# Ledger of designs, part 3: miniprotein binders against a7tqs6

Target 1, 250 residues: a7tqs6
Amino acid sequence: MNEDGSVCNKILIAFQDNDQIANLKESVLGEVFRLDKANTNHDENIIKGLTWSTKYYEVRYDLYVDTFDDFEEWCKDLISSEYDDLREVLSGIIVIDSYTMEKDKIDQNKLLGQLGSVLQDKFFVFMNTNKDISQDVIDELNDDNSMQLTSDSGNSVEIINYHNVSNLKLNQYNEKIGFERVREIIDTCEWSGGHRVQTVEAKADSTDVDLESVFNRLKEARLKYLEIEDEDEREQFALEISNEFAEFLQ

## First folded at step 2 (miniprotein)

Design q2
Fold by ESMFold2-Fast, scan of step 3:
Structure q2 (fold): chain B 250 residues (1-250), chain A 103 residues (1-103)
Amino acid sequence: as target 1 above (250 residues)
Amino acid sequence: MSPEQMEHLAEKIRDLSELVIEAAKNGDPELKRLAQLVRWLAILMELAARTGDREVQDMARRINEIAEYVKRIADSGDLELEEVSTLIDELAEHMQRLAEETH
C-alpha cells in the first residue's frame, strides 16, 4: 500500500504568490536543487526523477512546487485528513514567505507549530524573505525552537534567511546559513527506501558508520521511551534498543 | 545483552566521542547533533546496566562521564581537548582490562 513511498521520495516547496515569486523560484530552485531556469516555469508544478547526491549516498526524489495566497488556508489544508497520503510520502517541506514580527506574529507562529506537529519525522524549513530580520534574530529564534524540541512541546521549524546582506557563509556559531544550510538539512533527512552508496570501492579498515541512520533511530527510540509509563516495560525496551543498536552499528 | 554486544556498543560511543571532539575543533555545525547522539547512547547503556550486569554498570559510568564533557563542549563551544582525551583513554584501558581478565 505504500508503493509511492517505497520507490521515490517527495519534497514539497511552497511559495507565497507575490510580485517576486518568479525571482524567488529561480533563485531557490537553482541554488538549493541546482535546477536550470527552464525547470522553474510557473506552469511546472511537479519536477520528477531528480537525484540528490552527497559524498556518502545518492537517492532519487520528486519535487512538488506549490503556491499559496493565504498561508493559514494552505496550512489548514495540508494538516487536514484529505492530505494524509501526501504528508506520508514527503521527506520534508520548505516554505518561502515573509516572517512577521508585528500583529500576525502569534498567528503565524501558531500555524507553524500546528504544521510542525504533523511533520514528526520530516524536515521543516521556513525561508524568510523579510529583509528587516537580521541573522542574529534568526539565530535566536532557532535556538528557542531547538530548546522546545527537547521538551514536551512540538516539533521545531528551522527558520533560514533568504537574504544574505553580510555575504557571510557561516553565522557567529560557525553554522552554515542561507541556501547551504537548506542543502545541509536535506543531506541529513530520512529518505524512504534507503540510500545508495556513492562508490562500491571500500578502503581497507574504513569506518562505515552511517551516523544519520543511527541518529534518526535514536530520536525514534527517545520519543517511544518517554511515552512508556511502566518501569519494567522501559527496561525491556532499553535492552531491545541496545541490542538493536549493537547490530545496527555492526 | 551479551558481553560482546556491550563492548561493541561502548567502542562505538568512544569513536563517536572522538568525532565530536574533531567536529568542535573544526567548527563543524553537526557538533550539537553528534553530542546528542553520544548522550542518548550513554543513556541506553545506563538502562542496560539496570538489568543487573555489574560490568556494564562500570562501562555505563565511564561513558556517561564522556557524554557530559561532550555535551559541555557542544553547549559552550569551549574545547578542552586534554580532559576529554584523558577520559576516552581511561575508557579504552578499562575495556582492555575487562577483556584480558576473562581471557
Scores: ipSAE 0.000, ipTM 0.309, lowest interface PAE 11.8, mean pLDDT 65
ESMFold2 (binder alone), alone request of step 2: mean pLDDT 62; pTM 0.490

Design q3
Fold by ESMFold2-Fast, scan of step 3:
Structure q3 (fold): chain B 250 residues (1-250), chain A 100 residues (1-100)
Amino acid sequence: as target 1 above (250 residues)
Amino acid sequence: MSTEELMEELQRLYEEAMSTDDPEKFRELLRRMLWLAILAMEQVPEGLSEEERELYRRGMEYLIRLIQEAIDAVDNGDLETAREILKEIEETMEKYHELF
């Protein structure tokens, strides 16, 4: 288990308690985290010892599954000093709820902004269950949100539709949507406990680079490169190594 | 070669990749870009704060992932997707020039 001498990364996923919560939990936990048994209604919804794997790394994490009746009260709790320890160990958060129609948008957007400000270095996903909100509207909202990342270099909220009524694979900008977008965000997040670079043997193509083995080989080349005092010779050496490794990466 | 020089060479290879119509040459250029990005990630610039070092490392890891995805697309015969990823690579490199 992760608590045996390793830094454990945490992801918090919170669902609005409504008539669809059982179906939402099964769908989201199944599609995003590939869990086909994590649909329990007990007081404690903590799934420990999960592994997240990408082409570049493998990391152990725990998934905290929470529910709320009132999103505003839930946000107030999470922002409070009482939850400082929880926020510190989180790598990110996913909220599953209905994105508010225009009538209440200002209030909900204010809450999302406040929560996002507290989660600067963590991913923050809001999965919208409101079927009335189209992908085009989601794209526009996310474009507005991305402006804050440029000014603050922190993670702001990204709104992702739960429902894909048009069976789209990509949005108008050729970007991933739905559950695959959520997975992409997790793939590239800054894990609170860190991770080492490791290549996953997920593909049979054999063209995928074993990143750790390449790094081990490149350490020698880097050390040799740093010993070369002549700039022209150093540049030529880098080019020669680049050509050799280009062949190696076939 | 300094990190700045490595990034400059990466930019040169990127420009060459965008201008070539030869799929074989395109693939070769992407592989060279991958190697240089890995080398740059190992060579964090000196004079950065602890937070800036973490940001640099994370950004380089993201760049490496994009390049690898472009190579995978080429290997699967999807040159269109690979060229789209190259545009994202350029945006990522431009962002880092602004930050560092």
Scores: ipSAE 0.000, ipTM 0.155, lowest interface PAE 15.8, mean pLDDT 71
ESMFold2 (binder alone), alone request of step 2: mean pLDDT 80; pTM 0.787

Design r1
Fold by ESMFold2-Fast, scan of step 3:
Structure r1 (fold): chain B 250 residues (1-250), chain A 82 residues (1-82)
Amino acid sequence: as target 1 above (250 residues)
Amino acid sequence: MSEKTIEVSNIPPDMDERELFWLFLEVGPIERIKIMRDPETGEPTGTAEVTFEDEESAKRAVEELNGKEINGHTITVELKEE
């Protein structure tokens, strides 16, 4: 039983209200949040009491599901002072829409930048459904969006392709893509104002090794890493340790 | 509210992500670590956020590591209020 009066973290996910994107809702909710329609009513505006679990923690959160007809008006509403209270309890935002580079359309990149400026310490994902936008273009857009005049700028949006033409979860740089990237962003976000429970799942996987033992092994590995004089051996050792403790290197 | 996250600044530019991970792991078990990167170059900016599994470890990190000199750089470690 959860404690009465506890504060819950929230994630906002918003879908463009058109036939193409509406048809993706079940897939997106299933892939990102592992929700199925048999156990969760996907037509609710707020889905309460969800748990986000990793090997090392779990957090209880609520999912706020929104739709919009006019992206510009939706952005204006969300950044307004009327929504200050909502933004403060959000851990992050995911927008599902078609990215466009057409000259006669609203400057979508500018709107994303404006919204990003009010989402400090929040994750911000734009999931692109436009099939004409390749991964190379997405990489360039993300590089461009990260270009700022000062290091003190707010969080930038990360654009992630919905459609991928491969079964690959990683690009050529060993970086996650698609839904795996979205989940990685959520795994490492700054959860706040939430009921958080530390998971013992990773520790339970080996009853013969307790937390203190693991911690001591890591300290020993660190000391050995600093003593390695051969650069090739040092890199190999770092890769082996990084692989063993990958969950912490995010 | 439990404060388990610290913000570390002035990290030496030649210190890699593994070395940073090792440094804070000596204090206590880590829940997650996030290294901030320069948008233009993709290189670390010298700041990171570390979330420990317990509040006591976060407090110890501030006590033990704030003001420590590493490779000629004095790091700053502070609790981050979330």
Scores: ipSAE 0.000, ipTM 0.111, lowest interface PAE 21.6, mean pLDDT 66
ESMFold2 (binder alone), alone request of step 2: mean pLDDT 75; pTM 0.672

Design r2
Fold by ESMFold2-Fast, scan of step 3:
Structure r2 (fold): chain B 250 residues (1-250), chain A 88 residues (1-88)
Amino acid sequence: as target 1 above (250 residues)
Amino acid sequence: MSEKTIYVSNIPPDMDERELFWLFLEVGPIERIKIRPDKGTAFVTFEDEESAKRAVEELNGKEINGHTITVELSDPEEAERILKELEE
């Protein structure tokens, strides 16, 4: 959040438009951003007023949700000068598409490199939906990208598998993979708005202690309620407890 | 009060939601957008007044697919009243 309280942190997430897009949106928005379909419309292009919270900070952000048919056209639009203002407010970009090794069409790696070169101090994630690409291949691609792009600029694209066929949480190097890796990247990113809200761990712990005390009192009250043999006294006790907690919660 | 909201009318019925989203994003950061493709209208609230002003200057009278769109600044109170109704 910037100093005037307005939200300037944006994350752009873009999905390839295919017959799986509804399922992909539900999974990615649910797992990465903790957005339940029941209380958030996943089909909206803009999801506003979200909070990213870690152990060390909180920040407000908006999520821009886009779709594309042609990845090359989408990349060319995004890197064009017409979208300089958009790129400036972005903290990062997540693209969900099928990674291809085929060379009879436009080279995806070249497009990813071109896009990465204009994302100064932004995270850039490509979530691969192609099940034929193993985690070992992804690890090798990321090693190559780290050596090539990070050494030339502060930014590199990181390729992360959407499908976790082996249901592993870590790769062979004890590094996070899948949705948890995406969350780790966001946790450690340089938010475009720059200001981190000081963590309220002490306040949160105090609130947790207070809530635990309330729950313990409720448990104790329930046990006491069950021990009262006189029905009139039991009913009066229940009313007194209800009034006490109503006043406490204010 | 700051005027950050524009009203857009005469949007082509064959323009998809993605095209509308990108059209408005090229102007500046968006705080809120409500599109009614069936009516050819939209409300866009930008994060700053300069973006809203720029949208009027750059997009009012723009021809898209044979339709000339109209873009004008909206009164913040009237826009909020209408947007609240549209959300139902």
Scores: ipSAE 0.000, ipTM 0.307, lowest interface PAE 14.6, mean pLDDT 71
ESMFold2 (binder alone), alone request of step 2: mean pLDDT 72; pTM 0.659

Design t10
Amino acid sequence: MSPEEIDRQLEEILRAFEELAKLVDEAIETGKLSPEELMRLAQLIKWLAILMELLIKRAQESGTLSPEEIQEKLARILERMEYLAQRIERLKEE
ESMFold2 (binder alone), alone request of step 2: mean pLDDT 66; pTM 0.476

Design t5
Amino acid sequence: MSPEEIDRKLARILERMEYLAQRIERAIETGDPELMRLAQLIKWLAILMELLIKRAQESGDPEIQRQLEEILRAFEELAKLVDELKEE
ESMFold2 (binder alone), alone request of step 2: mean pLDDT 66; pTM 0.454

Design t6
Amino acid sequence: MSPEEIDRQLEEILRAFEELAKLVDEAIETGDPELMRLAQLIKWLAILMELLIKRAQESGDPEIQEKLARILERMEYLAQRIERLKEE
ESMFold2 (binder alone), alone request of step 2: mean pLDDT 65; pTM 0.456

Design t7
Amino acid sequence: MSPEEIDRKLARILERMEYLAQRIERALEHPDNPELMRLAQLIKWLAILMELLIKRAQESGDPEIQRQLEEILRAFEELAKLVDELKEE
ESMFold2 (binder alone), alone request of step 2: mean pLDDT 65; pTM 0.445

Design t8
Amino acid sequence: MSPEEIDRKLARILERMEYLAQRIERAIETGKLSPEELMRLAQLIKWLAILMELLIKRAQESGTLSPEEIQRQLEEILRAFEELAKLVDELKEE
ESMFold2 (binder alone), alone request of step 2: mean pLDDT 60; pTM 0.372

Design t9
Amino acid sequence: MSPEEIDRQLEEILRAFEELAKLVDEALEHPDNPELMRLAQLIKWLAILMELLIKRAQESGDPEIQEKLARILERMEYLAQRIERLKEE
ESMFold2 (binder alone), alone request of step 2: mean pLDDT 65; pTM 0.461

Design u2
Fold by ESMFold2-Fast, scan of step 3:
Structure u2 (fold): chain B 250 residues (1-250), chain A 81 residues (1-81)
Amino acid sequence: as target 1 above (250 residues)
Amino acid sequence: MTDEQRRIAEQATKYMNEARDLFNQGRYDEAVELMRKAMWLLITAMQIAVDSNDKELMKVIQEMSEYAHRMFEEIQKSLND
């Protein structure tokens, strides 16, 4: 019935319920979503009719603002069948809490992995409020999570520091950090759920590659790959196709 | 390849092609933005391939992702110079 963006393109942002939550809400909603204090009162669970705008597109979205006391209980609820409808309409999730590396505490990484397994085509950000975790440690954790994405686990989480103790604009890999990294993740997410996204490419006169030819080549490659019995020949073929695809983009 | 994977592959290719052209024009900021979009679409395509247990497509998308990452690094180095 609703065939535009009215029931899709939601972002869920969830805060740990502590005595800093008012400051965290004001800061995160202000810096990431450009909302002023008048739009971020503690009584609003849903902020509707927001526009996410980049150089290349605009899309309408809504924010769902939630709180939790027990992260494990909250994760268990969110992954349950009772929340299937909510998960379907989400473009992504942002959790604001303290990340821990302590071995004897509840395994946050296990919970993040379990939650990620039900987020198939959605971004997943964990914004860390623990000041004792350095950017270098965060970079290593994110590298490990990205590699896990290509195996048996679902969507990987990206961990981003809330505090910028060193006042850095970029990490050691020249990548954005902090709130600007969160914005970059949202900028590049695939807004799914039937929403119509307009880009400058839809208005531009020129695309330099024949996408139909590239697409047909990828389809042919898949069919040939399935017919190859020898593993070494299969690997060689995949490399040749990867190189051919790269040439289409050059 | 599913219709959804097809659409994502087409968009990723479009963004990467335009990013290459912007890079050749010295428009590095714009090239980086499109490369980030392409990389995110490839990550999404990989998630779909994993969910569909499509091992052949997973390998192709992984190699495309590695290529995109190398291009992104090259563009970003030029921007930061």
Scores: ipSAE 0.000, ipTM 0.197, lowest interface PAE 13.3, mean pLDDT 67
ESMFold2 (binder alone), alone request of step 2: mean pLDDT 80; pTM 0.734

Design u3
Fold by ESMFold2-Fast, scan of step 3:
Structure u3 (fold): chain B 250 residues (1-250), chain A 81 residues (1-81)
Amino acid sequence: as target 1 above (250 residues)
Amino acid sequence: MTDEQRRIAEQATKYLNEARDLFNQGRYDEAVELLRKALWLLITAMQIAVDSNDKELLKVIQELAEYAHRLFEEIQKSLND
């Protein structure tokens, strides 16, 4: 049986139209979405039928690629009731633009906050192309944004640097940065249709999992792992758990 | 916990809270679907915790899994009554 979720699972990625847009599209679509140069050079605004795959699940999604000249006007449009249908089917949004601290520019934090307020449980990434903004500043901005979340509504933006001028692999808190952080955010986003392993032989009835059995197995695996004190035995058990869960989910 | 592990736990918590709200509204099928999503995130978190030897995350997973199981039992009781 097919689900109505064929319309869902869209990611909106929007680029500022500037001299670097072709290079940014190639880099971001290639590194984040693993798309070939041929796909990134298309004049198509929608790339359909993509698969997001992790160790633990596969899901189909569509990528909507947009461009804007005026970020404020683009935000006003996206927040408007005209785009309610689009916002409803999104799993998340990625904006690629220059983040600025200059007072002569519009307050981007205010615009990002307003946009975040209509995104609910969607992920919201701002990928900063301004190389003058250091990783330490980004870390501080993200910490501040996290503290300003509403209890039951609204979403905070996560700001991620496009440029890695210091060739860092992790930030000061041992957290991923750059493209790998964006992929990590997507890996854990709320997909319609679930976070399930799909095989080439998968059928609609395979989604009908006995939840009680899965809860019991998860609890037993967790408890048994904590009781193992020997490193070699723990490594062997980890391999066994990985194989057992993979088999159970098929 | 790393930021990745905290986000997985937070997302699972959101699903469980939403499932509880749907259960309170009598929307049992939708509540079960969110429990299914939360469970898949907990399985993912378990694999990450095992691979990284993160005992802190394993404790969080246990608490969330116990909450999810209790909610599932309440849903089944409501459907059978």
Scores: ipSAE 0.012, ipTM 0.376, lowest interface PAE 8.6, mean pLDDT 70
ESMFold2 (binder alone), alone request of step 2: mean pLDDT 80; pTM 0.720

## First folded at step 3 (miniprotein)

Design a10
Fold by ESMFold2-Fast, scan of step 3:
Structure a10 (fold): chain B 250 residues (1-250), chain A 81 residues (1-81)
Amino acid sequence: as target 1 above (250 residues)
Amino acid sequence: MSEKYRLEIEAEDKPGLLRRIFWILLEHGVEIRYIRVRTKDGETTATIELEVTVPDEETLEKIIEELEKIEGVISVEVEEL
């Protein structure tokens, strides 16, 4: 739980500003985060109060949506001390842009390495929109990145293809790809209050106890309480209702 | 117009504490949309997460004040949804 009193973790998604940005936002927010246009304002930078749910935990998170024209300038800003507070609350970052295979690739990889170095213990995904890069090439790049990591390294970037031309669910190594891989990375990231805590949970929609019925019963009890004119009878009734729900509310 | 909030309450695992919390909410006419109660094995504290709809911010402030006065409540955190 953080110091401002919020348990929400933050995920930063940054899109390269191009003629495809509207389509990319719709696809990524829809497929990865299950968000509909009706529930999201693509013009707003922050989508608050989202729930990430797996079979092992639930956690609340906020989604920060950013846009950049110049990736180098954006990386320089995010690495700067002005963004220390933001980086501390992030669970991870997703960058959506074209991965370069040209000679200027060294500059892009340098920027990804520098950004990764300030994202210790956070996930870092680069979703590649370059259609010329096949899944086999992506697999090799990720293998190379992993092999160059030290045992203490938490700064590696994972490159994931946005386009799935072959309509495959798994790569040649039987690993998830595309949007499902991004979801898998989020499932296993280090959230502040969910995955790390071994707790007994009770959920209104998922419990064997119908909590809606309990709430309705309490509302009926309150109405009856207000109709009792005798003070001694009201006190006795309140005690009886309190005892009745001890097993469910504890 | 009603407003939606998320409340996170840390409290000692004492008998009747959840009943007192719900009674305060019901007294102020809030609608409870979601509840999650978490406790750790061997620990004496619980975390209660609620999504509620309240008629206005003045009502929310009264609720927070009353919840914080409950014996065994450690903290009350609120976030507008």
Scores: ipSAE 0.000, ipTM 0.281, lowest interface PAE 11.3, mean pLDDT 69

Design a11
Fold by ESMFold2-Fast, scan of step 3:
Parts: C-alpha cells; sequence; structure tokens
Structure a11 (fold): chain B 250 residues (1-250), chain A 81 residues (1-81)
C-alpha cells in the first residue's frame, strides 16, 4: 500500500447463491480476472493486491466477492446511505444471476435501473446465466437499455451472457461477447482510485532473471561497451543491452 | 549499513531517459529494488518511481544532484523508507 494513503481501486462481483455458485466463481474469476483456485481466499470475501494490465497501462486493484439470496434486498442495501463509502471506492460492479424474460422481468429491470442510478461513472455488468436467452435478444436488450438512459445522468446496465450456446466469438455487429466483453469493459473503465495512466512496472523474477542479475550484467556490459573499437560490434552490443532493458521492464 | 529510499523522478518523456537514469544509479553502486514508470495519455511527462538501497547519505545526495542535471528532468523527490 502507498504510504500516502492512496485508495486502491475496487471491483464488486456479486453471485446469486445457488447450486452452481462454486462453478460460477471458479469460471468467472478464472476467465475474467485470470485467478487460480489457489488464489481464492476462503476466509475473506476480499482478494487484495491484484494487477490489471493492458498494453497501455497497469493498475492495482482489489476484488470484493459477495453473494446474495434475495436480489431485491441486496439492491436495497447497496443503494442505501450505509453503503455510500463502498460505492465511492468502486470502479464497477458485476452481478451474476439469471435474467428473467417473464412476468418478473418488470421487477428485475426496475431494480437494475434503481441500482444503475447510484453508480454514476462506474461500469455495471449483469452476467446472465439463463441459457434460454440468445445473443440476438441480449443485443436488443442492451440497445433498449442504452437508449433509455442516454438522456439520464444514471449509468446503464450492460447484460452479457455467461453461456455461449451458439459458440460465437462476436455478435451480429462484430462486437465482443461473453468474458472477452467483460474484460473489454474493465480495460476501458474509469478507475476510481486514479485516472487511466500508461504504466510499466518492473519486478524481481526469482525463477528466470532477477533484477540484481540484470543490473550486474548491465554493469559488466557498460565496461565492455567502452572497450569495443569496432562499430558493427558496438552496434550489436548496444542492441543486446537494449533488449535486456526491454525485458527488464516487462 | 545500507539505507532504503524511494525516489520519484518527474521528467519529459524522451527516448533514452530511463537508460540515463540507470547508468547514473549503476555508476554509484546503487541497488535497485523496484522500478515503476508512469505516463498519462495526452501528457508529455513521465514519472519514474524507484526503490533503492544506497551505502550512505552522501552517495544519495550526489545521485540526486546528477539526476537533476539530466536533460528533461523536472523534479526529483526523495522519501526515506
Amino acid sequence: as target 1 above (250 residues)
Amino acid sequence: MSEKYRLEIEAEDKPGLLRRIFWILLEHGVNIVSIRVRTKDGETTATIELEVTVPDEETLEKIIEELEKIEGVISVEVEEL
């Protein structure tokens, strides 16, 4: 943790408590966050010190893992003033549950709308576990949700299918779907603990090449570089040194 | 006895900046524990954060002076760990 007391970015992921929850946690945490089962803390619903890395930036975050029996009661709690502090530190929310197309659809959509209204600049994903909902239906629902909230200050929910029954890589509009779409949303989100920053972090690797070994080689390389009289040989050596510096930063 | 410090360098994001910083640190026998380089989209400056161990405070003062002389370096901040 930064000694300046900087708040770490947080993502809240909430699962409906059902017979599939263990499998859902393993697959979602593995596919979206690339976490091994061994990294899941059984004693704490918080996974700390994670790194989100893209080709343009790297940021540190914590993952809050929650469960609910009653989605309405969970939404009511999260919207309440008692959770203002939690909502402030969140970069986004992912809910994993079954999306309803029947009579209860109105109630579920109302709750999603109410939750979206308090999320402001945060991403909001609903990952649908209902296998009966096709990608075309998901596309239509997301278009409807987007249009409804374009004139409102609230954030719209994006519904993403957990199951890829049709084995599609892209939807009819050539957009990413499934876990890859969730990752794309996180890649482009506004991180609550800071603005998006292009970053590179170098760490000691005790398995392959540690920082001390790299620096010792670079120190020796400097002495050799000064002794090289041949221009072609010097140029080749400079390239080798440059490659070592580039690998060190990765 | 070696002492541990955090160095924060703000500089214009120019080719070879990181290489010049490393050569100065290596020349003075500084042990680098970790490095972080940050740039903001649309900004021309980079922030380099280093955790280092130095043999003494005199060496640290000399390194800070040499880092501040690098073309494009705006500031060097030091925190004792």
Scores: ipSAE 0.000, ipTM 0.216, lowest interface PAE 11.3, mean pLDDT 69

Design a12
Fold by ESMFold2-Fast, scan of step 3:
Structure a12 (fold): chain B 250 residues (1-250), chain A 81 residues (1-81)
Amino acid sequence: as target 1 above (250 residues)
Amino acid sequence: MSEKYRLEIEAEDRPGLLYRITFILIKHGVEIERIKVRTKDGETTATIELEVTVPDEETLEKIIEELEKIEGVISVEVEEL
């Protein structure tokens, strides 16, 4: 096989190089991407051949892991024409760093806006490691984000707290937060390649109401089918049942 | 002894195809562990991968024969897990 299907499905994750980077890598790669040091070398800059699986689909992707000391310099590099090819193949970007509340806030927001402007149709997550920023503040920043950074929805960043100080699963608007929010963003991103793989797990105790309904109907149909003694009548019955579910399973 | 298999079915994407396939499996008492459907935009064919547990090898042979008789099925590949 060739790599045509994997060429465009890349996620770039970039960490601020600080004393906590080893713990941040372990937590983010483990919680968001289901990767651990026993199965994956967290010191690798490129982790290839990963599968993103949801209840409804699977897609193959690669993870690019980068680090930076100077966020402004890193942003300028990524925006530059030297990285046009990389940006084209990205499905999205996750930056892990401290969000600024004071003096450098305008400069940081300007950089986020500039980076967002070249990531149209890509997801852009800024995962904040500053413990002093509460979930309420994050909610407000995201509500105002497009107006402060850009008015175009394709140019905005979503800010998500790394630390869950309040031990909440949902914010005040009943929306996911933390690692689960990052996964939700990836689940709904626009993967490239013009195709998707759909996977459905089918069990008697499945929590998928639609899938359970289909299986219950198939079980009922099977019992009726077995009670029909005439083969021609059984074949017609099977065809009629198939036609009943044609649209439901499409 | 029950054995696990992976079935890979290539077929023309027709209404009721997935239902016809799953009906045959359920009719023969097969436990369906996983269903994966792959399609590509602009193509008229689908690839359906199934992970199943069958009661015996004789039942598996009958299932493969019935799946191959479905209108629109192009091929059925089997891998013992």
Scores: ipSAE 0.005, ipTM 0.297, lowest interface PAE 10.0, mean pLDDT 71

Design a13
Fold by ESMFold2-Fast, scan of step 3:
Structure a13 (fold): chain B 250 residues (1-250), chain A 81 residues (1-81)
Amino acid sequence: as target 1 above (250 residues)
Amino acid sequence: MSEKYRLEIEAEDKPGLLERIAKILEEHGVEIERIKVRTKDGETTATIELEVTVPDERTLRKIFWELLRIEGVIRVKVEEL
């Protein structure tokens, strides 16, 4: 990891190649990555030298933009040993496609599970373009996926609706949805240390902050927060995490 | 079935860049139909445009990844012809 830090911090976005792909690319690149056509060519397969900025840190990353006609073949390629080098440098993957609720659901879920099993400590987002799937169904699927699609590495897929037909900002559990949820996942992902740039003040008695430990704790906190079913317990946990980070982020 | 694509590679103008690109394409059985190299006045980067025939889309994805791993490559664009 340390030796190849210059290659790390890649996010792979894969789109189903269909009539909507141009609109999907514009929306996802614009809303999630803040890239518009005035500043970036959305038809490029790689966008290099991007900065992911939060109020707490900055990190440099590259965006890989891929397309597929056959999701099964794309998954088989990415899972194969030939792509070990690619998977190693990824911070996460976002797939944009239609999620199936019908008889073929088992096959799609099998592929998502197999892909998740090789994404060790990477985020994995599936952005659903199927308008027939409500937010309530997405919430249930994510609860199920956290329990059933967890790999030996602890990674499961999170399904997020592309369409916000109800114009909601939060789900029934007061959690972010849509593009803002994707950004939240990226905010807390495990970035490699080779390209990180600290933008927050270090603790008064320290020369610097170990950003890797901060990112790992935020990632763990996010996963634990999602596992808490009781709203009061979630709020208490959120307060404890906020207090824990207050000294490091100021 | 074979497919035709245009590859546009933007990279730092370093010795051996074209040789590294050509080797990757050759190793994957890709036919190079046309090659154009452009450099801009006052810039240290080169843009290489290739029109290629690949055996299948899977091979194209493998090449895309390999081209990204070349030291000094800044950007790769792929267009189906």
Scores: ipSAE 0.000, ipTM 0.182, lowest interface PAE 18.2, mean pLDDT 70

